# Designs tried in a protein design chat: VH-VL binders against PDZ domain-containing protein 8 (Pdzd8). Part 2

Target 1, 198 residues: PDZ domain-containing protein 8 (Pdzd8), of Drosophila melanogaster (Fruit fly) (q9vyr9r83to280)
Amino acid sequence: HQESLRRASALVSLNFVMQFLFHEFKNSNRVRKWFYRKLSIELDELISKTTTGKLLDKLTIKELELGDQFPDVKSLSVHNVELDKDEQRIENLDLLLDINYVGNFTTSIDADMVLGKKGSITLRVKQLSGMARLQFTRKPYTHWSISFLGDPELILDIESKYQGRQMQSNITNLISNQIRKAVRRKHTLPNYKLRYKP

## First folded at step 1 (VH-VL)

Design c09 (framework fv_clesrovimab)
Fold by ESMFold2-Fast, scan of step 1:
Structure c09 (fold): chain C 198 residues (1-198), chain A 123 residues (1-123), chain B 107 residues (1-107)
Amino acid sequence: as target 1 above (198 residues)
Amino acid sequence: EVQLVESGGGLVRPGRSLRLSCTVSGFTFGDYYMSWVRQAPGKGLEWISFIRSEAYGGTTEYAASVKGRFTISRDDSKNIAYLQMNSLKTEDTAVYYCTRTDYYGLGEYFDYWGQGTTVTVSS
Amino acid sequence: DIQMTQSPSSLSASVGDRVTITCRTSQSISDYLAWYQQKPGKAPKLLIFDASSLESGVPSRFSGSGSGTVFTLTISSLQPEDFAAYYCQQYDSYPYTFGQGTRLEIK
């Protein structure tokens, strides 16, 4: 009973601090540009690697709202830790987090399609939950990465238009499937050593 | 003393609308998520909606059974939460409870409940 | 959606008895489970949260245990005011879901 209360208190404190930081920084130019860059990379990959990409000439991000909440951490455990030879600093750290996100991240994307056709997509992430693996590694360069164990629960609101008209569910399903694939991939958090050159 | 008082229930015909109100006292209303939970006669509890605190933009979530028909809202200046119920069905017949939830996202249990207001949808 | 199954659906007991109610979930919810008591014609009342934490003002004869997919509510020495319906609720993921309820009746 006491351990349950202690864990609840610690997680409440962690989530409170993360929510505070999120609200302080979500509208900063630096944070918004990072999300813009990350989303642009994902969209470029979508064009290059999918059947849907054959119909697309260009995707443009029109709106990007980080939403109203940071992900909630339901549990946090240390899966693996490796120290240097003197046991004085962490070389590798592997954390498991049970996360629940209900923050309404929203983006609006305009699509220029083949034959001069126009489309648009508005995506809102209603819920993203599951076990995430957060890894810190110093070699070959210092970075963090995040991935989900298995398939996370993902609930999306998608509004898609083609030539100004609402698109049918089959197109929305294709978009949903591509987003699910993107969420399932391992994502590396950029640091100064991973900057893209002009 | 924490109190939640529901009002606005009654008898309505299918397809019509009804608005429920929940007036609260004894705590800082704006700091908490508010939810509606219903209970059909002789049956169990069903969560139907919540609205987040003003610090989180007052965003809302709905159970699939009511999505598109019900709208939850709040007026923090008056300490009132609302549930606007449109396109009512006989399956919506229930006692509707207003509840309080922890807004930090870890205590998503319902620590305080109102006494409920009865909504009967029949012809 | 996470499905919640309580057992038994009803049970009869006498004052002074030890009573145990079980809640099973269709997938793991760690310890994000609450228990509620509901008396006829009244609103539910929170008894236990985080599977085992007793809510302020709730008598110590109530206790909860479990983690993952199996949870229990125990009343160590039943009192007359304890005859009621009991519900479990998960808050690990949206939408929040409740068990079907267990009716505790006088033997």
Scores: ipSAE 0.000, ipTM 0.414, lowest interface PAE 23.0, mean pLDDT 81

Design c10 (framework fv_clesrovimab)
Fold by ESMFold2-Fast, scan of step 1:
Formats: C-alpha cells, structure tokens, sequence
Structure c10 (fold): chain C 198 residues (1-198), chain A 124 residues (1-124), chain B 107 residues (1-107)
C-alpha cells in the first residue's frame, strides 16, 4: 500500500544521502582524526585492561582506511522519544536500526612488545550486520550512544605477525574475540580530543 | 636541545634542479614527521610537503604548486630530511624552512620546531 | 582549499597594551588551529596549538580562543619583544594553509 511504498522510498533516500556524505567526507582529516581518536582510546583500554597488554610497550596505527561503503539501513524505527517539560525539545531518543555494513574498513597496527619483540595486525571488517540501538540523551551531558541488541554478524579478515611471521590461529582467535567484545560494548560518542606525546 | 639546520640553497636558473638538506639533532628523528614550508620575499608562509615517520609508512604529501616537481625524502640513519627540487620556476623563489611535524598527523598538524631557513633564488 | 584571513593586516601598539588579532576561516576547522610568531629575519615560532593551548616556554600573556571559523590571539600586556608578525595556520585538512599575517608595530 501507499504507506509501505512511502517508507521504502524514504529508506532508499536515506541510504543514498548517507552514502553520498560518506564518500564526500571519508578522506577529510577531521573525519579521519575522529576515527583515529576512537581507535586510539580502544587500544589504550586494551593495553590497560588485559593481561596480554602487560606484554605491550607501544601500539602505533600504521594505516586507517574507512573503506568503500557506509552501513546500509534496512529498517529504522523510533523505539522511544521523550520531550522536555515544555514539549519543545527532545531529551531522550531511542532508535532501532537494522544495519548491514559491507565496506572493508581496514586498520593496520604495529606493536612494540617487551624484550624488544615486534608484532603487527591488519584488520579488515568485511561485514557487520545486526540490530543496533542508537540513543540520544542530554543528561548528564548531551551525547549519543550506540550498542547492538545481541550478537551482530561480524566477518573479519585478520593478518597478525610476530617477529615478521604469521601468528597461529589461537592468537588470531584471541584478537578476534577482543574485537567482538569491543563491537558488543555500548559506545558513547563524545567530542573528545586526545593529546599524545611520542 | 632540538636543532634543525637547513643547507643547499642558492641561486639557480629556471628549469634546473637543487637539493635541500635538513640535519636534525636533539630528538629521535625516526619518530617524527618532517615538513618543508616556504616563504617568498615579502609574502606569507606556504606549506609545500611532508614525509611521515617510518611507523606510519614513510609516505609523502605535496602542495599542488610543487606536486610532480619536488620530492621529499629522509635518511633516518643520518638524521637528514631532503627536498629534491626539479624543474624550478621563478615562483619557487623563497626561504625554505625545515620543520618538525608531530608523529600523529591525523591528530596534530602544528609545526613545533623550525630551522633557520635556506634561501633559494630562481632567476635568469 | 581552506582560506585563512587575518585582521588587521597591521596594527600599531604601545608596550603594556592589550592587543587582539583575529583569524577567520572559509570553512569550519573545529579547533585545529595554530598561531606562530615571526621576528624579522628569523624562522616562525609556535605560540599556540589546538586554538587555545599554550606551547611550552611561551609567556602566559599570550592566549588563544575560538572554534569553528573565528579565532583570536590576545596579548594581554605587550612587551618590547612582542613586536613581530603573527600567523594563524589550520590543520583540519590538506593542504595546510596559513593566514596572510598580521604585523604588530611600535606606535
């Protein structure tokens, strides 16, 4: 019926606009800096919170490629909306998105390890699909957060090396599991600036 | 103490080549991006090129005005950055400054240390 | 390319004065802006980075503010050594671009 056709048309338009914006801005220093900061925070937490992090002296991001596609939104629904006392301003907004990402986001990281050992990892995200919850909240400060409503489908290409040699599957599986944990975690999207002194 | 010392400037005719060198001391050279910034007589500053540290692939970027004619390179064993200038034009006449760039150009793009500059004059 | 416009192009001031230099950008650069001082015959020296962060060793009379497209450099109490040219630089995107400069002269 007309409503279904209108909604399908709206999703096609949304995805077209998002792909256009992605291709327009994916090579912007500002956009790349945002992803670099986000990845740097995740790596710092990995070093600080894991026992394997005790074996790491320094991690450096060698490559960061945003890939060739923006996530495709298969459905979008408003789960909850809360207005302020005057009913003029959105205080809370919950959106549910069925997403399908097939964009080849790629990062390469070099690791300087204890005892002068060196490692590296190249990660490519081939596919990430699932139901995501996107939340806007003003309290205690204005921010967005994103999380998955269960285990998303995640297909990765991982190349890992230790002293120039490909690592065994058990090590690659450990890395894969850490990435899956990071993807499942609720992420806040603050405009935070990092200052690293090499 | 951090020091950058440029050399290799001089008077050269249009269409010729010249190579500038920048010798650094007082920091771990291989950890930093290195850049060249020029200043034409009585004019403002123009960024022309940088080279990333080896940790970030040692790749290069150029301003459109010099792309295809200039090549930036580095020798980490000698702590020297180079600027090879080919097909020189009168518009390339400037003082050329070697600068230290931060290792993380994605986050930072300020130039925290500058050399004294070397003068390149392209004239017939 | 991001265009950087400084105002004024020159100003005259006396020791002890408060002076303000403005830098305007053709598009938003968040806070990815640095300020440099250049004395005649010398290389530029970094004063401020990230729009408002004071570089180590720079006197506290220098301060920076702003975000987006409008930025200011302020010298709260001008000293004799402060008479120089001042340049802003954006590092939001390549190519990096500088303002045309502001010459600060003795009144």
Amino acid sequence: as target 1 above (198 residues)
Amino acid sequence: EVQLVESGGGLVRPGRSLRLSCTVSGFTFGDYYMSWVRQAPGKGLEWISFIRSEAYGGTTEYAASVKGRFTISRDDSKNIAYLQMNSLKTEDTAVYYCTRGPSYEILYGEFDYWGQGTTVTVSS
Amino acid sequence: DIQMTQSPSSLSASVGDRVTITCRTSQSISDYLAWYQQKPGKAPKLLIFDASSLESGVPSRFSGSGSGTVFTLTISSLQPEDFAAYYCQQYDSYPYTFGQGTRLEIK
Scores: ipSAE 0.000, ipTM 0.477, lowest interface PAE 13.4, mean pLDDT 82

Design c11 (framework fv_clesrovimab)
Fold by ESMFold2-Fast, scan of step 1:
Structure c11 (fold): chain C 198 residues (1-198), chain A 125 residues (1-125), chain B 107 residues (1-107)
Amino acid sequence: as target 1 above (198 residues)
Amino acid sequence: EVQLVESGGGLVRPGRSLRLSCTVSGFTFGDYYMSWVRQAPGKGLEWISFIRSEAYGGTTEYAASVKGRFTISRDDSKNIAYLQMNSLKTEDTAVYYCTRVSYDSSFLGYYMDVWGQGTTVTVSS
Amino acid sequence: DIQMTQSPSSLSASVGDRVTITCRTSQSISDYLAWYQQKPGKAPKLLIFDASSLESGVPSRFSGSGSGTVFTLTISSLQPEDFAAYYCQQYDSYPYTFGQGTRLEIK
């Protein structure tokens, strides 16, 4: 009973601490540069590794705002933990987090397309919620990874233009579907270590 | 030919309200973030407020000294930025400058590249 | 809030002199720093952004350097029109903050 109350209190405290840290750091250009770099990597992969990317010459991030809120953790459980008996260190840690994000992360991207055509897109993340798996492991190198279990709820506001005119909803839906695919992939933190593997 | 023109300043008693306007010309107003910076007589510059473009929801930021009393807003159809100043105090006496916020091509820096001539607000009884 | 301290607070110089103004920050701001010039009775004018990038139309005698917590503005050969107040501004974090200003006056 007491332990259940302690765990509930700890979760509330965790969320307050995370919101505090978010508000302290969201106004930092260093933090914004980190997100810019991560988004730039994802956009580069979109151009180089997808069929849609063959229509794109260059994507340029024109704006990035981290929004109003950090994700709320509605529940947190330890799914697995493995310790090094000799050193009492964590070798593997597997956490399940039920997250709800309602923070209005916003980015604006200019697209240089084939044949000199121009486009732009403004994307706002209204909501992202679902069960996430956060995994730590020391083998083959020390890293964290994050992925969603099942389909997360993702609500986006998308404004897109082609040659200065607003695009129709079917194109917006195609963009939304590509973003949903990207969100469902497993992401390694930091990403650079995966890129150096054969 | 880029121009920012402030108006609405004047002499007011403590506790009263003023609304400052900033009319802009020579650029696409809706593409830019706008800011207000003030300067008390004989003192340095103090950033007051910032408003993002409508594409980003027109979100706002404020200095602690004015938060809860001042409201920045914009009307992109008229090319006007506003600063609504409520519950004025004697320490709000200053020249108020409207500024355009610039950034590099990756938006990784926000500095004031164009300034208006300023409008004077005097809060005194 | 990030505190910005300029030194000197005032300086007297002659035309042709090399003048250096220093700006120190209470925490690291990488290179997110701008310099402004303000002539008496006029609005400020942007001189330098990103610590060392010269704004279009600003004479090449102005230069900026530094990163982290220490920054300098240098005027290599002072001209009569350069007598003014100079302000540094950080834009690493909200709220944006300015230094207290350096008044450059004729000797």
Scores: ipSAE 0.006, ipTM 0.538, lowest interface PAE 10.7, mean pLDDT 82

Design c12 (framework fv_clesrovimab)
Fold by ESMFold2-Fast, scan of step 1:
Structure c12 (fold): chain C 198 residues (1-198), chain A 123 residues (1-123), chain B 107 residues (1-107)
Amino acid sequence: as target 1 above (198 residues)
Amino acid sequence: EVQLVESGGGLVRPGRSLRLSCTVSGFTFGDYYMSWVRQAPGKGLEWISFIRSEAYGGTTEYAASVKGRFTISRDDSKNIAYLQMNSLKTEDTAVYYCTRGLYRDTSWYFDLWGQGTTVTVSS
Amino acid sequence: DIQMTQSPSSLSASVGDRVTITCRTSQSISDYLAWYQQKPGKAPKLLIFDASSLESGVPSRFSGSGSGTVFTLTISSLQPEDFAAYYCQQYDSYPYTFGQGTRLEIK
């Protein structure tokens, strides 16, 4: 009982610290450029490796806002931790996190399409909830990876335009479903996403 | 003709309200970040607020000096940006400029400025 | 908030002179810096963006340089129409902030 109370207090403290760090650094040039670069890589892959990308010539990020809060951690467990023999450095760390994100991450993307057509999409993440696995590994190179153990709950608010005119709900729903499918494909085990840590 | 024209300034007593308007022509207003920058008599420039297009979330930000008192808004059908100024203080006395932002990596600088409209808050 | 300090606060010069204005920031802003010119009774005008890129229509005698925390605006050969106030502005993070301005006056 006492243990449960101590664990609850630890999670409250963790969430408080993470919210503080998020608000401190969300408008930092380095942090914003890091997210911009990562999103640009994902968009380039979308153009190069998908059927939808055949209709797209170029995607440009017009705006990126990290939103107004960091994900809340509802539970955290350490599945594995391995230390380096000599330095006692963490060589492998495996965490399971039950997360709830309602921070309104927003991005606006301009699309140059075939035949000189122009489009734009504004995407806002209203909610992302699920059990996430966060892994840190040094071999073959230092990296972090994140994946969801099951299908996360993802609620998106999307506005889209084509040739300057707002598109109808059917198109918005199609885009939302494609994004949800991509998240399941790339970010659900066993199809985890690899990130390099400089 | 690319132009920003501010209106609505004047002389007001402390505690009262004014609404400034910025009428835009010559570019696709709805796609741009719009901002207000002010300049007190004999002083430098102070950024006070911005608003994004509705397609880009319509989000707003304010300088601490005006947060809670000023509201920025836009009407894309009329090509007008507004600044609603409530609870005016003598420190709000300034020329108010409407500006357009140009994008770079999630940030904006101001490439077009209006002529400015003067707001004087005095008893 | 990122603090912007310009030096000098005022400068007297003659037509034909080379003029240099410096802008210093309280933290690194990479190259997210713009320079504006304001003539008496007029709105500011963009001269330089991204620390060193010349705005279209601005004379080539204007140039910008710098990165991180120290930035310079240079006018290579001052003309009569260049007597004005000059402001630097960072757009690295909110709130956007301006320098206090440099007044360029006839000697």
Scores: ipSAE 0.000, ipTM 0.484, lowest interface PAE 17.8, mean pLDDT 81

Design c13 (framework fv_clesrovimab)
Fold by ESMFold2-Fast, scan of step 1:
Structure c13 (fold): chain C 198 residues (1-198), chain A 121 residues (1-121), chain B 107 residues (1-107)
Amino acid sequence: as target 1 above (198 residues)
Amino acid sequence: EVQLVESGGGLVRPGRSLRLSCTVSGFTFDDYAMSWVRQAPGKGLEWISFIKSDDYGGTTEYAASVKGRFTISRDDSKNIAYLQMNSLKTEDTAVYYCTREYFDSGYMDVWGQGTTVTVSS
Amino acid sequence: DIQMTQSPSSLSASVGDRVTITCRTSQGISSYLAWYQQKPGKAPKLLIFAASTLQSGVPSRFSGSGSGTVFTLTISSLQPEDFAAYYCQQLDSYPLTFGQGTRLEIK
């Protein structure tokens, strides 16, 4: 009984601390640069690796707002732990996180398209919820990654323009589908603490 | 447009040195580890070297066949990766590919077209 | 070093056939395995990573399975553009190692 209450209190404390840290650091130049960089990687992959990328010459991030809230962690469990041969350090760690995000992350992207056409997309994440896998792996190099198990619940508010006019078209739906596929994909987490600089 | 372009290959005599360059464009270079993979004529793929970005420590790894002779390096400000090849042997004759590793899983997701190195007397 | 053995080393098949290539490792590598396709005169192309995850832009007829020491690449309905060499690669430890390759040839 008491142990169950302690665990529930621990999650409340964790979420409170994470919200506090988020509000303190969301506007810092370093944090904004990391998210900008990671989003740029995703956009580069969309252009180079997808069929829709063949219609796009260049994507430029015009706005990036981290929103109002950090994701709530509803549950945290250890799915797998692998130790080295000496059982002294973690080689692989799989964590399962039940995540509920309602923070209004917003980005605005300008698109230079084939034949000199121009578009723009403003994306707002109204809700992102689901079971996420957070993985720490040392092989072949030390890194963290995050991916969703199955299809997360994703509610997007998308405004798109083509040649300056607002669209509600098949092109908007095609871009929306690419974003949904990107969210399902495994992502490398930004972690500046992997390298300590004096 | 994501591109990796190798240069610096050619014909060289055993015991001499050659430097390969890999110029990248279309992505954020300092978010990716870079590798060199070679392929001898009519044979399979052999991984030879790896380097992390400067922001992630610039750590390197080498295959035993080239350890002590080859040095991988990179200039993140210029978006160039290098492979310095010393004490070349006839067994080093191959097409050398520059690759980027997608750092969330370590796989080599983009490759250059390769540059040919021929070590012959 | 982890040794990678592919079988068969060469395979002849017809368009529409189901083709399976096997990769065996000298020690357990969990799911740290990738598959690559290489056409003559071209650079290799990543098909599958993490043993079973299809790379973006790769046709769904390609699939991977396996864990530990035995892995398979399957092409469910062979197309003319699939005649190429295929390589497996382990990502468990350095040095990174590739299989010997499997050449898929038209019958």
Scores: ipSAE 0.000, ipTM 0.439, lowest interface PAE 18.9, mean pLDDT 79

Design c14 (framework fv_clesrovimab)
Fold by ESMFold2-Fast, scan of step 1:
Structure c14 (fold): chain C 198 residues (1-198), chain A 122 residues (1-122), chain B 107 residues (1-107)
Amino acid sequence: as target 1 above (198 residues)
Amino acid sequence: EVQLVESGGGLVRPGRSLRLSCTVSGFTFDDYAMSWVRQAPGKGLEWISFIKSDDYGGTTEYAASVKGRFTISRDDSKNIAYLQMNSLKTEDTAVYYCTRDLGYSWEGFDYWGQGTTVTVSS
Amino acid sequence: DIQMTQSPSSLSASVGDRVTITCRTSQGISSYLAWYQQKPGKAPKLLIFAASTLQSGVPSRFSGSGSGTVFTLTISSLQPEDFAAYYCQQLDSYPLTFGQGTRLEIK
């Protein structure tokens, strides 16, 4: 109803708009391709930087579903804003967001390992909550990044298989903890670069 | 039956070199990584080196205490892993064990050789 | 480097006793921990991996527990063949590191 809409806070309006945009664009080939590329970069880092990764030959993304919901913003504050002197263009923007995500983002990954062995992992993000920092900067190139302040609450649903058989709970828990460790150790999620050649 | 047999240990003077060998049987050698672990007299275990099979890139790792002095290698056609030890110090005196290693953080070292003794003394 | 500290360094126990050995790490390692048994004059033998999973062929009286920075190895009913040194190892990151060991002596 209109009376209900008129009484909505700015945050309620923001969340309405973000959910609308998410549902309009989540099945876009451009958006799906972007997530696929970003996930591929993360998997390449995992192979090169971890003890477990030393015996992994190749990781292949078999499934990628963006889920049902966009993150809910519970609070938003502007920590810093810097503008061009006279052009009023944003040069630096620093936002603090209290987010709650319950959207079921899901990905399935096949692993080729040493010994000619094959594994697979299906990962679903049930919940991700915490204080996030969103930073935008034009210098030296236009980019933005997301990081969490402190440890976010991350609830995962993981199914793992080795040679076609489901892995025991201890091994699945170790995979879960490895993912949580990777999230905790990163100060920023991958930088999003926006650079246009003249 | 899986077996790992180390050889090549002995008495050597400081500054000299020694090469250890680890001959394996009972499994497909080129499917497994190999590690060397040492134990000084009356002391605990120290991991010193790791090597993947040639089919999987032959990647190596070293403990700081031996980096630049020791070289791990393998000959998959002969089922032998090697540890070339250069510029030996008295602190390198230990029993050296060869271990089968998958490298996965949840698996550990499932088979070990009997060990070979290296004594660095004048 | 991740530092591993075992306690106690040595203990004496009787056949049938319940024995517990503790391993502490300087950094969180999740469950990437293994336990080894080393009998006098022999090479170490893997007992437990992934902090709590028994290696095939290891008697059920051995059990492991813990995660993060504190881990325990328990022998529920000590047998004569359990006289040995016990070592924990972290497998989280290179260089791989071991605890200093615990010597178990039968009274």
Scores: ipSAE 0.000, ipTM 0.463, lowest interface PAE 15.7, mean pLDDT 79

Design c15 (framework fv_clesrovimab)
Fold by ESMFold2-Fast, scan of step 1:
Structure c15 (fold): chain C 198 residues (1-198), chain A 123 residues (1-123), chain B 107 residues (1-107)
Amino acid sequence: as target 1 above (198 residues)
Amino acid sequence: EVQLVESGGGLVRPGRSLRLSCTVSGFTFDDYAMSWVRQAPGKGLEWISFIKSDDYGGTTEYAASVKGRFTISRDDSKNIAYLQMNSLKTEDTAVYYCTRGEYYDIFTGFDYWGQGTTVTVSS
Amino acid sequence: DIQMTQSPSSLSASVGDRVTITCRTSQGISSYLAWYQQKPGKAPKLLIFAASTLQSGVPSRFSGSGSGTVFTLTISSLQPEDFAAYYCQQLDSYPLTFGQGTRLEIK
């Protein structure tokens, strides 16, 4: 009971701090550029490497809003921790997190299509929840990875237009299914600030 | 306030060496890749070298025109980037700009530049 | 090396005009392209990165478009301070290369 109360208090503190940091830094130029860069790379790969790209001349990010909230951590448990031979540093860390995100992350993308046709899509993430595994390891190189255990609950609000008119729900559902499929894959979040060389 | 200040330029004879310095302030130096870009009198821009932060292994790249003659380096404790220029040629005469770039896996562009330092290689 | 060709090399225009500068690449670079403005005696300034994303602090009259091998920089209503040289740069592969520049001058 005491342990449960202490853990609940720690989670409240963690979530408060993460929300504070999110609101403090979400409008920074560096954070905005990072999201624009990542999204631009993904859109570029869609144009160059997929059959859908054959219909597209250009994709432009029109709006990007990081939303109202950082993910809420409902539980956090240490699944595994391994120290080095000297027991002075962490070599492997494996955390299980029960995550609930209700933050309204929103992006709007304009598409210039073949034959001068125009399209647009607005995507809003209303909810993302599930069990996530966060891993830190030093071998083969120092990195962090995040993946979901099973299928997360993902609720999206999608609006798509072609030549200024709203597309039918069948097309919107196809887009939604492709996004859900992508989210089911394991995602690696490399720690770009860790020393690469010993 | 982000600032990059180049120094070390001057007049030098062909075959000699110069070392340029770029002193940085107003941001966390070790979070950024650093590049050198030059511009010959009345000509366009030429990228010559960059160096990644130590977090990315301090990896360097060079344009073919300077490969083997120029060496880029950095001292993160002093917030200084360097360009060691050996075996200088008259074709190396240019204004040399120090630039910073956000480098994750690909540069997005060079968002801040120094004022430049002039290198004149002439007999 | 990826060769960058800008067109036109020079352009005369009047305040209020719409100006378009084109950049062509010898091979596909996706959207890994930046645009810079340089005024005489000054260092270049980043205007646009990722082909179409406006740098913070740059006026909204500037816009970029294109992907692959053909890119454009557009100034929708030219202002007196916009008379300068403009450069495109590819960031896809090493060596990083710039276009030869476009000089925008008062008509």
Scores: ipSAE 0.000, ipTM 0.435, lowest interface PAE 19.0, mean pLDDT 79

Design c16 (framework fv_clesrovimab)
Fold by ESMFold2-Fast, scan of step 1:
Structure c16 (fold): chain C 198 residues (1-198), chain A 124 residues (1-124), chain B 107 residues (1-107)
Amino acid sequence: as target 1 above (198 residues)
Amino acid sequence: EVQLVESGGGLVRPGRSLRLSCTVSGFTFDDYAMSWVRQAPGKGLEWISFIKSDDYGGTTEYAASVKGRFTISRDDSKNIAYLQMNSLKTEDTAVYYCTRDYGEYIFSSGFDYWGQGTTVTVSS
Amino acid sequence: DIQMTQSPSSLSASVGDRVTITCRTSQGISSYLAWYQQKPGKAPKLLIFAASTLQSGVPSRFSGSGSGTVFTLTISSLQPEDFAAYYCQQLDSYPLTFGQGTRLEIK
């Protein structure tokens, strides 16, 4: 039963170290820059998929806060690991994680619309939990991917405005449902997407 | 350790000029916007001026009370921000604080680090 | 320009009290608001940004709330070192503006 006790201690230590590193570096320029770039790429893709003359002219990130907590890892297992023939480097790494996130990640986005109209959305992630697969591979190119096994539990606070007026809760609920669908489509097996390793 | 150190304050007569300097250490200066905030004796805080890093075009902003008289600038190679104060008035008497504004890829979240302040007294 | 009005301008309190300070803005600023503490003869210190996010190293007894035009700073159990001046600041648009300040004094 020593192995179970060692694994429990290792998870406690891992979570402590990750929370420490998160609180130490969450306001560092390098970490904020990474998240800003990732979000900017997603927003640029959204704009580029709309035709010129459509409703959206420009999207601007006004607020980006990483929140209060790093995801808590309730269990961690190595599903697969493959080394090269020299056993000097990892070719594939596949990890399964049971995560619980209650960190209040917050972003505010301003939308410049055609005809000088203005909109804004503030999104806060109150909770995100589920089984996740974290995979590293060097083929076809070096990259990391993250996917959920089944639908994660996702609790969001959304505030939206159009021309300075608060939108009704029915509209914010529709936005919430669209975000949940996008997360499922992009980051849930079998529909997961591969991401480039920085 | 993040440090902001102001210098250049002193006693000057109305109509004269003075240049304040703010030397920074402990962070990558080029990644942050800088602001100047002043506080007249026994009064509240007044934002005076702002300058973006060169990555954001080095744009500047000024409070109406100082526009046309004060110029903010920075020398990223020396880690120094400046406030050139021309045509000084008695109303410019205050403690002047240098502040770090926001990082390169984050929007203004408040001034997270301040210098100790340097006193400027404008009197006849 | 966005006008910032703090209330009260001064208040007296005892150690252990719950203290609230309100900041009102002349137009909506979403959550682009910061709170500062200033002790006599010292530079201000950032307590809270984005209306409700606690700055690193600031005690958990400080909290912020509000959005739009009305914001509140709360100290849940006042300590001796908390007697100071407090300022709100809007960061929505230039020129940046501060409230007039609230002096927290020993009762």
Scores: ipSAE 0.000, ipTM 0.430, lowest interface PAE 17.5, mean pLDDT 79

